# Designs tried in a protein design chat: VH-VL binders against Prefoldin subunit 4 (PFD4). Part 3

Target 1, 129 residues: Prefoldin subunit 4 (PFD4), of Arabidopsis thaliana (Mouse-ear cress) (q9m4b5)
Amino acid sequence: MQQQGSKSGSEMEVTWEDQQNINIFSRLNNRVHDLDDDIKSAKEKCENLEDAGNELILADEEMVRFQIGEVFAHVPRDDVETKIEEMKEATCKSLEKLEQEKESIVTQMAALKKVLYAKFKDSINLEED

## First folded at step 4 (VH-VL)

Design c8 (from t4 with heavy chain D98E; framework fv_tislelizumab)
Fold by ESMFold2-Fast, scan of step 4:
Structure c8 (fold): chain C 129 residues (1-129), chain A 117 residues (1-117), chain B 107 residues (1-107)
Amino acid sequence: as target 1 above (129 residues)
Amino acid sequence: QVQLQESGPGLVKPSETLSLTCTVSGYSISSYYVHWIRQPPGKGLEWIGVIYYSGNTNYNPSLKSRVTISKDTSKNQVSLKLSSVTAADTAVYYCAREKLYYGFDYWGQGTTVTVSS
Amino acid sequence: DIVMTQSPDSLAVSLGERATINCKSSQSISSYVAWYQQKPGQPPKLLINWASTRESGVPDRFSGSGYGTDFTLTISSLQAEDVAVYYCQQDYSYPRTFGQGTKLEIK
């Protein structure tokens, strides 16, 4: 971040404030992409846990083979049901938190676009991902 | 297996509060976001609001002052209240489940609400 | 609010021909677009989410494409049962918003 002295001009001038807003927008845009990946992964995990829970209900076996990381274990069915339910709740809470963060960031980006487009209009393209 | 079904009064007088219920079967409302969407006769779709896993809500800003969405997890039901109704609130009202990868994958059949004196 | 604009308002296509419906967002929304089919007297049915991911049970003649601000729903070989109104919808931010709809008819 290089700071520059204050200037004035007869047309559109890029000020220190403008540069900071552009930099913030770029960082938020990158965070939104990371967040989108995290949200998608969390949603996929939530669906997989729902499917696993439903499949377990249909099983007649008292012992179930369960994988944790790279380890397979034979676990009582009731213990697996409890673990799946706990993981599902944790994933749903995590997902909601990620979505709230995304909403906050999108709101900030919209505000920054309004400020930058009001000054630079067609001279700035903030629609690129 | 998954089914959502809206129910409500059908006819509501201007200035009254519209109350609708969405009854869900085949899954728990604790595992999915539930949205309300409406469609005026011959027009397109308008999003009303959502209720999250936690029970927190988000509403369309155009309706926010008049809308309340709540849920009863023990009954597996989601409710919509819309106060101070006018003829502009005449529409088919839908509840819908948000798919885990976005998009509304299951919708109720819709309940018709007419606002008339 | 993100505004979703569909084109055309109505479209007539012959059986077996390709139908294309376009959707434009007022700002970049990455791949956060869903497409719905609505037949008279029925609720909307999800066809595609994440711009291009086909919903289970939806025929492979339906496909979605696009990223950012410009999105397309394509029906590669129109069948009689495809007569409906089609809507795009953004899942990028709240409030969720829909396009105004495209009425698809047989020519």
Scores: ipSAE 0.013, ipTM 0.623, lowest interface PAE 7.6, mean pLDDT 83

Design c9 (from t4 with heavy chain G103D; framework fv_tislelizumab)
Fold by ESMFold2-Fast, scan of step 4:
Structure c9 (fold): chain C 129 residues (1-129), chain A 117 residues (1-117), chain B 107 residues (1-107)
Amino acid sequence: as target 1 above (129 residues)
Amino acid sequence: QVQLQESGPGLVKPSETLSLTCTVSGYSISSYYVHWIRQPPGKGLEWIGVIYYSGNTNYNPSLKSRVTISKDTSKNQVSLKLSSVTAADTAVYYCARDKLYYDFDYWGQGTTVTVSS
Amino acid sequence: DIVMTQSPDSLAVSLGERATINCKSSQSISSYVAWYQQKPGQPPKLLINWASTRESGVPDRFSGSGYGTDFTLTISSLQAEDVAVYYCQQDYSYPRTFGQGTKLEIK
């Protein structure tokens, strides 16, 4: 049998498994903070694309100046609107995936918190935000 | 309850224009994309085109010269017109909704179109 | 156009056994793949999107995986009600394209 990272000894209150759960909780909590930043960024991008699309709908120009990254072009309005819709789709799919990942992680953190608090009660503090 | 329902003529003669309507209930087409997809007998799925929130459209390049998709938001309906039909256009035609990240989460039952003389 | 190629074209699996369907894209499409189930006389039903995210109400025996160009749909323990044609679809770019379909039957 291989050594599986456990350490034997007289550990009354904190076992190797408890430490692993605490470590997992910490990593998940850090990921949630990263996700919050990514979600905020994605929401801002979605809002900007929605605004751009709405402004284009109100415009009666046949040719529109459009920027994709560092590229500027004068393109037919229909082509620009199609590109904005494609970008909205990509950005909003990204946003929903990030939100789903956060929901999953928060659920896992709640389960770990329940296990750890059942054993340690008020003697452990698991901070989420 | 979300429901999409296709309707139109079951039989169309070669060279004529096929006209189909998708009637939507349970939500507003103003908040979703609506796509048309077709399936020839015993074959796979072919994407025809989409109409966006704005009313702008994107069509499969293979069909672009013959396809028009439009909508009437007041009736909550989306229409498909396919001109110059041939026997190759015989298929079940579906409309399906898409809200950016949802893909085709709701489909109509499909309407069968046969192109025959 | 992005071409989606499924393998196999048809598959027979015994009840309770694992079924695996593969889908390959002609270019990298990140995770923008959806899987649909179609039973005779019915429209397709969305099972999985974003390569691996199961739709609400889809049994957990269905799972998706993959990234880039190679994607897989797995049914961990086949049930009689799973007999259907399965399609993969890319939603990375227009036009949207589907695989040719895989017919799943009971052995």
Scores: ipSAE 0.005, ipTM 0.522, lowest interface PAE 13.3, mean pLDDT 81

